# VH-VL binders against Adventurous-gliding motility protein Z (aglZ): the designs that were tried, part 28

Target 1, 119 residues: Adventurous-gliding motility protein Z (aglZ), of Myxococcus xanthus (q1d823r4to122)
Amino acid sequence: RVLIVESEHDFALSMATVLKGAGYQTALAETAADAQRELEKRRPDLVVLRAELKDQSGFVLCGNIKKGKWGQNLKVLLLSSESGVDGLAQHRQTPQAADGYLAIPFEMGELAALSHGIV
Below, E stands for the ipSAE of ESMFold2; O stands for the ipSAE of OpenDDE; V2 stands for 0.75 times the mean of E and O plus 0.25 times the DockQ between their complexes.

## First folded at step 21 (VH-VL; framework fv_trastuzumab)

Design tn1 (from tm3 with heavy chain V99I; at its last look DockQ between E and O 0.78; V2 from the best seeds 0.00; counts 0 for: pae E 4.0 > 2)
Fold by OpenDDE, look of step 21:
Structure tn1 (fold): chain C 119 residues (1-119), chain A 123 residues (1-123), chain B 107 residues (1-107)
Amino acid sequence: as target 1 above (119 residues)
Amino acid sequence: EVQLVESGGGLVQPGGSLRLSCAASGFTFSRYYIHWVRQAPGKGLEWVARIWPSREWTRYADSVKGRFTISADTSKNTAYLQMNSLRAEDTAVYYCARISYPRNYFPGYFDYWGQGTLVTVSS
Amino acid sequence: DIQMTQSPSSLSASVGDRVTITCRASQDIYDYLHWYQQKPGKAPKLLIYYASSLQSGVPSRFSGSRSGTDFTLTISSLQPEDFATYYCQQSYSTPYTFGQGTKVEIK
């Protein structure tokens, strides 16, 4: 099970299509708040998390996830636009680092491959 | 108008080096992937390398990895392909091409190509 | 790497003929497949993107379709200017890969 946290609807759907094709069940969240609600309802194996969210930084959300009740058992793939790639590098150095990182734009095949490597 | 112009091709001996240039105009250079694609005489198209100019994110085909280096100068809107340790099989017309991404978040298709520059590796 | 198997390698056709070129991906690439036309001494020209979208300025006699990992480029009625070599290309993952090409020759 994969939770996709992404505010750009079409982008989220494109990722969902690829992940479903790879054998994952997917759920979508548009905001950090939505993501938190979804996490409480149905615990995923992987969270594909956009760093740039409308209501909260994905970096912060990732940290909260890693420090939360799920701990290191919940995998996180953190996505960021070009403007946020420095943030990705810094986030990697924290104890709450994600399990994978991708810079936008990326090929969908890379998303699939990285997801397989993490989960 | 979007335009890509390759230069720097020529004759070189095996083991030699050559640097190709791709001058871009008509679009925001730093916001697109620039690729090199080559075509040996009478053969098909082969992807070589790509770069995101503003961050210098690069990818290479295995056939050129360790020998070729793609780079970009955003101040000049120019991409480069430094080719070292050239081999006969590197003989080809080298095209630079732009990848569009109309779906915003992932690379799309080669919408604009240069006319190519010929590289001949021969003793 | 993803292999793109294109067929046929060449074909002969007459003006007015319906021409079909096929490209098969070694794995699911969804609709991340594009078609190009190349004439001798010229750079490739984009015809179809994302399997079925017609590039602006390209005649409507060109069309693309997908069935699973099989992709087809169709020229409904071949015109004199359509004699050229055609290539498919996937952008699902790097390295980007092209089909071997299909040369469309005049019969």
Scores: ipSAE 0.902, ipTM 0.953, lowest interface PAE 0.4, mean pLDDT 95
Fold by ESMFold2, look of step 21:
Structure tn1 (fold): chain C 119 residues (1-119), chain A 123 residues (1-123), chain B 107 residues (1-107)
Amino acid sequence: as target 1 above (119 residues)
Amino acid sequence: EVQLVESGGGLVQPGGSLRLSCAASGFTFSRYYIHWVRQAPGKGLEWVARIWPSREWTRYADSVKGRFTISADTSKNTAYLQMNSLRAEDTAVYYCARISYPRNYFPGYFDYWGQGTLVTVSS
Amino acid sequence: DIQMTQSPSSLSASVGDRVTITCRASQDIYDYLHWYQQKPGKAPKLLIYYASSLQSGVPSRFSGSRSGTDFTLTISSLQPEDFATYYCQQSYSTPYTFGQGTKVEIK
């Protein structure tokens, strides 16, 4: 099961299509608040999380997930268009590190492969 | 008007080096992946390398990895392909091309191509 | 690497004919397939992107479709200016790969 947290609707649907084709069930959330509601209802195997969300930074949500708010070992793949490879590398060094990172833009084959390797 | 102009092609002996340039205009250079695609005489198209200029994010085809280096100078709106240890098989017209970032925020299709520059690797 | 198998390698047709070119991917690539036209001595030109979207300025006689991993470029009524070689290209993952090309000759 994958929860996709992305405010750009067409991008979220494209990612969901690829992940469904790879055998995952998917759920969508457009905001960090919606993502938290989904996490409270049902624990996914992986959260694909956009850093640049309207209501709060996805880095904050990643940190809450990694503190164990919804259980230990919940996996996060963090996506960012603003942070670049260097910004993501720096985040990787923190206690709030995600399990994987993708800089936007990326090929959908990378999303599928990295999601499989994380889960 | 979007333009991509390649230069720097020519005749080179096997084992030699050559640097190609791709001068870009008519778009925000730092916001697009720039690619090199080559075509051997009478043959099909082969993808070579790509770069995101402002961050120097690169990928290479296996056939050129370790021998070719793609780079960019955003102050000159120019991408480069440094080709070392050239082989006869590298003989081709080399195109630079821009990839569009369509509504899905991922690399897609080559919407603009340069005219190409010929590289001949021969004794 | 994803292999793109394009067929036929060449074809000959008359002005006005319906022409169909097929490209098959070695794995699922969803809609991440694009079609190009290349005339002798010229750079390739984008015709169709994301399997079926027509690029601006391309005549409406060109269309694309997908069924699973099979992709089709169709020219509904061949014109003399359509003499060219056509390539498919996948962008699902790097290395991006092209079909071998289809040379279209006008009878």
Scores: ipSAE 0.353, ipTM 0.790, lowest interface PAE 4.0, mean pLDDT 87
ESMFold2 (binder alone), look of step 21: mean pLDDT 91; pTM 0.927

Design tn2 (from tm3 with light chain H34A S91Y; at its last look DockQ between E and O 0.82; V2 from the best seeds 0.00; counts 0 for: pae E 2.5 > 2)
Fold by OpenDDE, look of step 21:
Structure tn2 (fold): chain C 119 residues (1-119), chain A 123 residues (1-123), chain B 107 residues (1-107)
Amino acid sequence: as target 1 above (119 residues)
Amino acid sequence: EVQLVESGGGLVQPGGSLRLSCAASGFTFSRYYIHWVRQAPGKGLEWVARIWPSREWTRYADSVKGRFTISADTSKNTAYLQMNSLRAEDTAVYYCARVSYPRNYFPGYFDYWGQGTLVTVSS
Amino acid sequence: DIQMTQSPSSLSASVGDRVTITCRASQDIYDYLAWYQQKPGKAPKLLIYYASSLQSGVPSRFSGSRSGTDFTLTISSLQPEDFATYYCQQYYSTPYTFGQGTKVEIK
């Protein structure tokens, strides 16, 4: 099960399509708050998490996830636009680092491959 | 008007080097992937390399890895392809092309192409 | 690497004909496929992206479709300016790969 946290609806759907094709069940969240609700409803195996969210930094959310009740066992793939790639590099150096990172734009095949490698 | 103009092609001996240029205009250079695609005489199209100019993110086809280097000068809105250790099979028209971003999140299809520049590797 | 098998390699047609070109991907690439037209001595021109989206400025007689890993470019009524070589290209993953091309010639 994969939770996709992405405010760009069409982009989220595109990712969901690829991940479903890879055999995953997917859920979508548009905001960090929505993501937290989903996490409480059903724990995913992987969170594909956009760094640029409307209500909270995805970097912060990733940190909270990793420090939360699921701990390091909940996998996170962080996505960021080009403007946020420096944040990705910094986040990677923290104890709450994600399990994977992708810079937008990326090929969907890379998303699928990276997700498969993480989960 | 979006324009891409290649230059630098010519005749070179095997083992030689050549540097191609792709001058871009009519768009924000730093926000697009620039690719090189080549076409051997009478043959199909082959992807060569790509670069995100502002970050210098690069990828290469296996056929040119270690020999070709793609680069960009954002101050000049120009991408380059440094070709070293050239082989006969590198003979081709070399096109630079732009990927349509940020209209989509994928760096894969080319909406604008240059006219191409011919590279001939022959003794 | 993903292989794109394009067919036919060439075809002869007349003005007004319906022309169909196909590409098959070696694996699922979803709709991450583009079609290009290339005339002699010219750079390729984008026709279709995301398998079926028509590039702006391209005549409506061009269309693209997908069925699984099979992709089709259709010219509903061939015009004189449509005699050219056509290529499919996948951008699901790197390296990007093209079909072998289809030359549409005058019958």
Scores: ipSAE 0.889, ipTM 0.948, lowest interface PAE 0.5, mean pLDDT 95
Fold by ESMFold2, look of step 21:
Structure tn2 (fold): chain C 119 residues (1-119), chain A 123 residues (1-123), chain B 107 residues (1-107)
Amino acid sequence: as target 1 above (119 residues)
Amino acid sequence: EVQLVESGGGLVQPGGSLRLSCAASGFTFSRYYIHWVRQAPGKGLEWVARIWPSREWTRYADSVKGRFTISADTSKNTAYLQMNSLRAEDTAVYYCARVSYPRNYFPGYFDYWGQGTLVTVSS
Amino acid sequence: DIQMTQSPSSLSASVGDRVTITCRASQDIYDYLAWYQQKPGKAPKLLIYYASSLQSGVPSRFSGSRSGTDFTLTISSLQPEDFATYYCQQYYSTPYTFGQGTKVEIK
């Protein structure tokens, strides 16, 4: 099961299509608030999380996930645009680090491979 | 008008070196992956390398890794391919190309190509 | 690496013919496939992206389709300017890979 947290709907659907083809069930959330509601309903195996969300930084949500708000060892793949990639590098050095990081733009094959390696 | 112009091709001996240039204009150079794609005479196309100019994120085909280096100078809107330890199999027309970005934020297909520059590696 | 197997290697056709060229990917690449036309001495020209989307300025006689890992380029009524070599290319993952090409010649 993968929860995809991304405000851009078409990009989220493209990721969901590839991950479904790789054998995952997917759920979508457009905002950090929607993601939190989904996490409370059912814990996923992986959260694919955009750092640049419209309501809250994805780094903050990742921090809450890694502190165990919805259980220990919940896996996170953080995505960020090219302009935010330095933030990914800095975040990786913190105790709230995600399990993987991916800079936009990326090939969809890279998403599939990295998600498989994390889970 | 988007333009990509390659230069620097020529004749070189095996084991030699050559540097290709790709001069770009008509688009924001730092915001696009720039690729090198080659075509041996009478043969098909082979992807060689790519770079994101402002970050120097690079990837290489296995056939050239360790021998070729892609680089960019964003102040000159120019990408380079430094080719070392050249072999006969590197003989090809070398194109630089820009990858289109679909609305889904991932690299796509090559929508603009340069005219190509010929590299011949022979004794 | 993803292998793209293109068929046929060459074909001979007359003006007005319907021409079909196929590519098969060695793994699922979804719709991340492009088609190019290349004439002698020139760089490739993009025809189709995302398996079936026609590039701006390309005549509507060109079309693309996908069935699983099988991809098809169709030229509905061949014109004199369509005699060229055609390549498919996957862009699902690096290294980006091309089919070996299909040369379309005058019968």
Scores: ipSAE 0.480, ipTM 0.835, lowest interface PAE 2.5, mean pLDDT 89
ESMFold2 (binder alone), look of step 21: mean pLDDT 90; pTM 0.923

Design tn3 (from tm3 with heavy chain N104G; at its last fold request DockQ between E and O 0.92; V2 from the best seeds 0.00; counts 0 for: pae E 2.01 > 2)
Fold by ESMFold2, look of step 21:
Parts: structure tokens; sequence; C-alpha cells
Structure tn3 (fold): chain C 119 residues (1-119), chain A 123 residues (1-123), chain B 107 residues (1-107)
């Protein structure tokens, strides 16, 4: 199961299509609040998480996931645009680092490969 | 209005080096992946390398790793391909090409190509 | 690496013929496949992107389709300007790979 947290609907659907083809079940959330509701319902195997969310930073949500708010060892793949990529490098240095990072733009095959290697 | 112009091709001996340039105009150079694609005479197309110019994020084909280096100078809107340890099989027309983003935040297809520059590796 | 198997390698056809060219990917690449036309002495030109979308300015006689990992370029009624070499290319992952090309020539 993969929870995709991304506010751009068509981008989220494109990622969901690739992950479904790789054999995952997917759920979508457009905001951090929606993501938290999904996490409270059912723990996914992986969260694909956009850092640039409108209601709460994806870095903050990743931190809460890694501190164990919804269980230990929940996997996170963080995505960020070029403008946020320095934040990815800084976040990687923290004790709440994600399991993987991707800078936008990326080939969709890289998403699939990293997701497979993380899960 | 988008234009890519390759230069720097020529005749070189095996083991030699050559630096290709790709001068770009008509678009925001730093916001597109720039690729090199080559075509041996009478043969098909082979992808060589790509770069995201503002951060110099690179990827290479296995056939050129360790021998070729792609780079960019955003102040000159120019990408480069430094080719070292050249072999006869590197003989080709080298194209630079721009990738489009028709589906938002990930690279798509090559929407613009230069006219190519010929590299001949022979004694 | 993803292998693109293109067929046929060449074909001879007459003006007005329906032409079909096929590419098969060695793994699922969804619709991240694109078709190019290349005329002698020229750079490739994009025809079809994401398997089936027609590039602006390309005649409607060109079309593309996908069934699983099989991709097809169709020219419904071949015109004199369509005699060229055609390539498929995947952009799903690096290294990007091309089919070996299909040369469409005069019968």
Amino acid sequence: as target 1 above (119 residues)
Amino acid sequence: EVQLVESGGGLVQPGGSLRLSCAASGFTFSRYYIHWVRQAPGKGLEWVARIWPSREWTRYADSVKGRFTISADTSKNTAYLQMNSLRAEDTAVYYCARVSYPRGYFPGYFDYWGQGTLVTVSS
Amino acid sequence: DIQMTQSPSSLSASVGDRVTITCRASQDIYDYLHWYQQKPGKAPKLLIYYASSLQSGVPSRFSGSRSGTDFTLTISSLQPEDFATYYCQQSYSTPYTFGQGTKVEIK
C-alpha cells in the first residue's frame, strides 16, 4: 500500500498509475491533514510525500512519521522541487530523515525503482 | 524560436579527446534537461547523457561512463560534452536535444533537437 | 536497461498505403513512449508523444497506440513526404533507449 501526498492532482494520479502497475495499492491525499486522516485509518507500507504542501510542510509530516506517531519504521520517500532541494539536503542530516529523496523533475521509472528498494 | 546549435566536432585519433558545445536560445536554459544523443553513420539513435543545468544533475549511458562528462554554463546558455579516451565506436553525429514537460513535473520527450556535429574517430 | 524492439527494420510501400510500425518494450513503461521521424541529413522530429498524443503541426494521418508493452505507429495513407526512418524512444527511465529504427522507402 502506498499513500501519495501531493497537492497537484494530475501529478499524483500519474504517480499512482505507475505504482499501481508495479503491484501496489494506492491512496491519495492532497494535504497534510488529508494524509494524517489516511494514516489514522490504515498504515501504509510507504508514504510518497511532497515537501511543498500548502497546509503543513512535508518535512514536518515526515518528522512526525519518523518519530513513530503512526507506528515505527513507516517508510517515507520525500519529493521536492528544485527550489526546495536544499531543504532535502538539510533534512537528510536530521535524525528524522526520510528513507529516500527525489528532486523534481524525475523520470517516473526512478520513482518506481526507489519505491521498490525502500519497501 | 527554440534553437540548439552543436559545435566542436571533427576528426580525432583513437585515445584522443574532444569537447562538444550545445548553444541554446529561445527558452529558459536552466529549467530544462539537456541531452546528448548520437547516431553512428547509417545507424540508429543512442542516448548518451543528460544534465539539469542549474544543479548539474547528470546521468550517463554505460557505454560512456568514466570517459564522457556532461556539463553546463548557465551564464552562456551552453551545455558541453567532454569526450575522453575516444574509440572508433564513438564515431557519430552528436545531437543535443531539449526535454519537454507536458505532464507537469517530470521529463517527457525530446521536443527540439540541434542539427548535429560529426565526430570521427579514426587513424 | 529497457530494450525497445522495433519492427520491421525496413519496409517498401507505395503512396496511399497504410503503414504500421511496432515497438515492444522489455518491461512495462506505461505510456512513456514517443515516436520520431528522421529524414536523411536531418535531426529527428517528434511525431507522437506519450504513446498516442499527436504533436502540434503533425498531420492527422499519423497515430499511435499502446497495448501493454506493445506500441504501434500507424500512417493511415502514406504520403511522399513520409518516406523516412522512424524511431520509438522510451523516457520512463535512464538510460533512454530507442528502437533500432524502421526505414520506410519507395516500393
Scores: ipSAE 0.505, ipTM 0.832, lowest interface PAE 2.2, mean pLDDT 89
Fold by OpenDDE, fold request of step 24:
Structure tn3 (fold): chain C 119 residues (1-119), chain A 123 residues (1-123), chain B 107 residues (1-107)
Amino acid sequence: as target 1 above (119 residues)
Amino acid sequence: EVQLVESGGGLVQPGGSLRLSCAASGFTFSRYYIHWVRQAPGKGLEWVARIWPSREWTRYADSVKGRFTISADTSKNTAYLQMNSLRAEDTAVYYCARVSYPRGYFPGYFDYWGQGTLVTVSS
Amino acid sequence: DIQMTQSPSSLSASVGDRVTITCRASQDIYDYLHWYQQKPGKAPKLLIYYASSLQSGVPSRFSGSRSGTDFTLTISSLQPEDFATYYCQQSYSTPYTFGQGTKVEIK
């Protein structure tokens, strides 16, 4: 099961379509707050997490996930727009690094491939 | 107003080198993937390479990896294709093309193409 | 790599004919398939993007559809200016790959 945390609705749906096609069940969250609520309801195997969220940095949320009760057992694929790619590089160097990183724009096939590599 | 203009094509011997240029205008160069696509005489289209100019993110077709280098100069709105160790099978019209992102988040289709520049590799 | 199998390689048709060109992807590429028209000595021209969206300025006689991994370009009524070579292209993953092309010739 994959939780997609993305504020851009159409983008989230596109990703969900590809991930479902790859055999995953998907859930959507539009904000960090939504994501946290979803995580409390049911733990996913993978969180596809946008760095640029409306209410909180996805970098911070990723850190909280990795430091929280889920620990390293909850995988995170962190997405970022071009403006945030430097942040991705920095985040990789932290103990709370994501399990994968992807810069926008990307091909959906790469999303599927990375997801499969992680979970 | 979007325009791509290739240049630099010509005749070169096998093992030789050539650098193609793609001059772009009419759009924000740094916000698009610029691709090279080639077409051998009488044949179909083959993707060659792409670059995101502002970050220099590049990808190559296996057929040209290690021999071709795509680059860009954002100050000149120009993309380049440095072709080394050229082979006869590299003979083609080389097009540069812009990839559009109508959905805003992932690359897609080639909405604008240059006129192409012919590269002939022959002894 | 994703293989795009385009068919037919060529066809002969008359003005007014309904023309159908097909591309099959070697794997699921969803709607990340685009169609181009190319005339001799010219660069390809975008016709259809994301399987079924008509590019601005392209006549409505052109249409695209998808069924699984099968994609179809249809010209409802062939016009004289439509005699050309057509290509499909996938953008689901790199490397981008094209169909072999379909040359539409006058009968």
Scores: ipSAE 0.921, ipTM 0.957, lowest interface PAE 0.4, mean pLDDT 95
ESMFold2 (binder alone), look of step 21: mean pLDDT 91; pTM 0.933
OpenDDE, look of step 21: ipSAE 0.794; ipTM 0.928
ESMFold2, fold request of step 24: ipSAE 0.484, 0.457, 0.427; ipTM 0.813, 0.807, 0.796
ESMFold2 (binder alone), fold request of step 24: mean pLDDT 91, 91, 91; pTM 0.929, 0.931, 0.927
OpenDDE, fold request of step 24: ipSAE 0.888, 0.891; ipTM 0.943, 0.945

Design tn4 (at its last look DockQ between E and O 0.75; V2 from the best seeds 0.00; counts 0 for: pae E 3.1 > 2)
Fold by OpenDDE, look of step 21:
Formats: structure tokens, sequence, C-alpha cells
Structure tn4 (fold): chain C 119 residues (1-119), chain A 122 residues (1-122), chain B 107 residues (1-107)
């Protein structure tokens, strides 16, 4: 089970298609608030999380997830645009680091491979 | 008008080095992947390397890894391919090409240069 | 690495003919497949991107389709300027890989 947190709808759908093809069940959230609601309803195995969200930083959300009741058992793959790449590097050095990082743009096969390695 | 112009090709002996240039114009250079693709005489197309110029994110084909280096100068809108330890099998026309996007995913080469010939021979 | 198996390697056809070229991916690449045309002494030219999208300026007689890991480039009515070599290319993952090419010759 994978939760995709991404505000760009078509981008999210593209990722969902590939992850479904890899055998995952997927859910979509457009905002950090949506993501938090979804996490309470159904615990995923992996959260594919955009750093750039409308209502909250994905970096902050990742930290909250890692500090939350699931702890390190809930895996997080953090995505960021070029402008946030330095943020990815910094976040990687924190105790609440994600389990994987990708800079946009990337090839879809890399998402699939990384997701498989994390889960 | 989008334009890519390769230069720097020529004759070189095995073990030699050569540096190719790809001058880009007509688009925001830092917002696209630039790739090198080569074609041996009478053969098909082979992907060589790519770079995201503003961050210098690079990838290489296994056939050139450790010998070739792709780089870019955003101030000159130019990408480069430094080729070291050249082999006969590196003989080819080398194209630089821009990769375009769909939904933030790169993939297709929408613009190509005219190519520059590299001949590795004794 | 993802292998693209293109067929046929060559074909002979006449003006007005329907021409079909196929590429098969070694794994699921979804629609991350593109088609190019190349004429002697020239760089490749983009025809179709993401399996079925026609590049601007390319005649409508060119079309692309996908069925699973099989991709097809179709020229509905071959024109004199269409005699060339065609290549498929996947962008699902690096390294990017091309089909072997299909030379379309005059019959």
Amino acid sequence: as target 1 above (119 residues)
Amino acid sequence: EVQLVESGGGLVQPGGSLRLSCAASGFTFSRYYIHWVRQAPGKGLEWVARIWPSREWTRYADSVKGRFTISADTSKNTAYLQMNSLRAEDTAVYYCARVSYRNYFPGYFDYWGQGTLVTVSS
Amino acid sequence: DIQMTQSPSSLSASVGDRVTITCRASQDIYDYLHWYQQKPGKAPKLLIYYASSLQSGVPSRFSGSRSGTDFTLTISSLQPEDFATYYCQQSYSTPYTFGQGTKVEIK
C-alpha cells in the first residue's frame, strides 16, 4: 500500500500507474491535510511525498510521520523539485530522514526501483 | 528557434582524448536535460550520457563510464563531452539533443544537433 | 537494462502503401516510448512521443499505438519523403535504449 502525496494531479496519476503496475495499491492525497487524514484511515507501507505542498512543507510532514506512532516502520520517499534539492540534502542529515530521495525530474523506472527497494 | 550545434569532432588515435561541444540557443538551457547520443557508421543509435546543466546531474552509459565526462556551462549555454581513453569502437557521429517533458517526466528528444564525427584510428 | 526489439530490420514498399513497424520492450515501460525518423547524413527527427502523441509539424499519416509491451508505428499512406530509417526509444529508465532501426526502402 502506497500513499502518494502530490498536488500536481497528472504527475500523481502517472506515478500511481507505475506503482500499480508494480503490484502496489495506491491512494492519492493532494495536500498535507489530506495525507494526514488518509494515514489515520489506512496505514500505508510507503508514502511518496512531495516536498513542495500547498498547505505544509513535505519536509515537515515527513518529520511528523517519522516521529508519529508508526515511527520508522512507515517508509517515506521524499520528492522535490530542483529548487528544493538542497533541502533534500539537509533533511537527509536529520534523525527523521526519509528512506529515499528523488529530485524532479526523474525517470519513472527509478521511482519504481527505489520504491521496491524501500518496501 | 531552438538550435543545437555540435563541434570538436575529428581524427584521434586510440588512447587519445577529445572534447566535444554543444552550443544551445533558443530556449532556457538550465531547464532541460541535454543528452549525447552517438551513431557508429552504418549502425543504429546509442545513448551516451545526459546532464541537467544547472545542477550537473549526470548519467552515463556503461560503455563510456569512467572514460567520458559530460559537463555544462550555463553562462555559455554549452554542454561538453570530454572523451578520454578513446577506443576504435567509440568511432561515431556524436549528436547532442534536448529532452522534453510530459507531466514533469523527461524522455523524448525533440531537438537534435547536426552531429560531429569522431574517428578513432591508428 | 531495457532491451528494445525492433522489427523488421528493413522493408520494401511503394508509394501509397500502409507501413507498420513494431518495437517490443523487454519489460513494461508503459507509454514511455518514442519514434524517430532519420535520413542519410541527417540527425534523427522526432515523430511520435509517449507512444501515440504526434509531434507538431509531423504529417497525420504517421501514428503510434501501444499494446502492453508492443509498440507500433504506422504510416497510413507512404509518401516519397518517407523513405528513411526509423527508430524507437524508451525513456522509462536509464540507460535510454533504442531499437535496432527499420530501413524503409523503395520497392
Scores: ipSAE 0.908, ipTM 0.959, lowest interface PAE 0.4, mean pLDDT 96
Fold by ESMFold2, look of step 21:
Structure tn4 (fold): chain C 119 residues (1-119), chain A 122 residues (1-122), chain B 107 residues (1-107)
Amino acid sequence: as target 1 above (119 residues)
Amino acid sequence: EVQLVESGGGLVQPGGSLRLSCAASGFTFSRYYIHWVRQAPGKGLEWVARIWPSREWTRYADSVKGRFTISADTSKNTAYLQMNSLRAEDTAVYYCARVSYRNYFPGYFDYWGQGTLVTVSS
Amino acid sequence: DIQMTQSPSSLSASVGDRVTITCRASQDIYDYLHWYQQKPGKAPKLLIYYASSLQSGVPSRFSGSRSGTDFTLTISSLQPEDFATYYCQQSYSTPYTFGQGTKVEIK
């Protein structure tokens, strides 16, 4: 099961299509608030999380997930269009680090492979 | 208008080196992947390498990994392919190409340079 | 690596013929497949992107379709300027790979 947190609907659907083809069940959330409601409703195996959400930073949500707000050992793949490699590398060094990172733009094959390796 | 202009091709002996340049104009260089694609005489197309210029994210084909290095200088809107330890099978026309930008993922080669010939012969 | 198997490797056709070229991916690549035309001494030219979308400035006689991992390029009525070599290319993952090409010749 994968929860995709992404405000751009068509991009979220494209990711969902590839992940469904890889054998996952998917759910979508457009905002951090919607994602939090989904996390309280049902715990996913992986959260594919956009850093640039319209209501709050995905880095903040990642931090709450990794602190165990919705259970320990919840995996996060963090996506960002504005963070440079240095910014992602620095976040990777924190106790709130995601389990994986993808810089936008990326090939969909990378999403599938990295999600499989994390889960 | 979008333009990509390759240069730096020529004749090189096996084991030698060349640096190819791809000068870009007419688009925001930092927002596109730049690729090198080659075509041996009378043969099909082979992808070689790519770079995201502002972040220097690179990928290489296995046939060139460890021998070729792709780089970019965003201040000059130019990508480079440093080719070391050249072999006869590296003889080809080398094209630089732009991957069509969409906000979320790279796609198809919408613009190509005219190519520069590299000949590796003793 | 994802292999793209293109067929036929060559064909002969007359002006006005309907031409179909196929390309098969070695794994699912969804719609991340593109078609190019190349004439001798020239760089490839994009015809179709994302399996079926026609590039701006390309005549409507060109079309593309997908069925699973099989992709087709169709020229509905071949014109003299269409005699060229055609390539498919996947962008689902690196390394990007091309079909071996289909040379379309005058019969």
Scores: ipSAE 0.397, ipTM 0.799, lowest interface PAE 3.1, mean pLDDT 88
ESMFold2 (binder alone), look of step 21: mean pLDDT 91; pTM 0.937

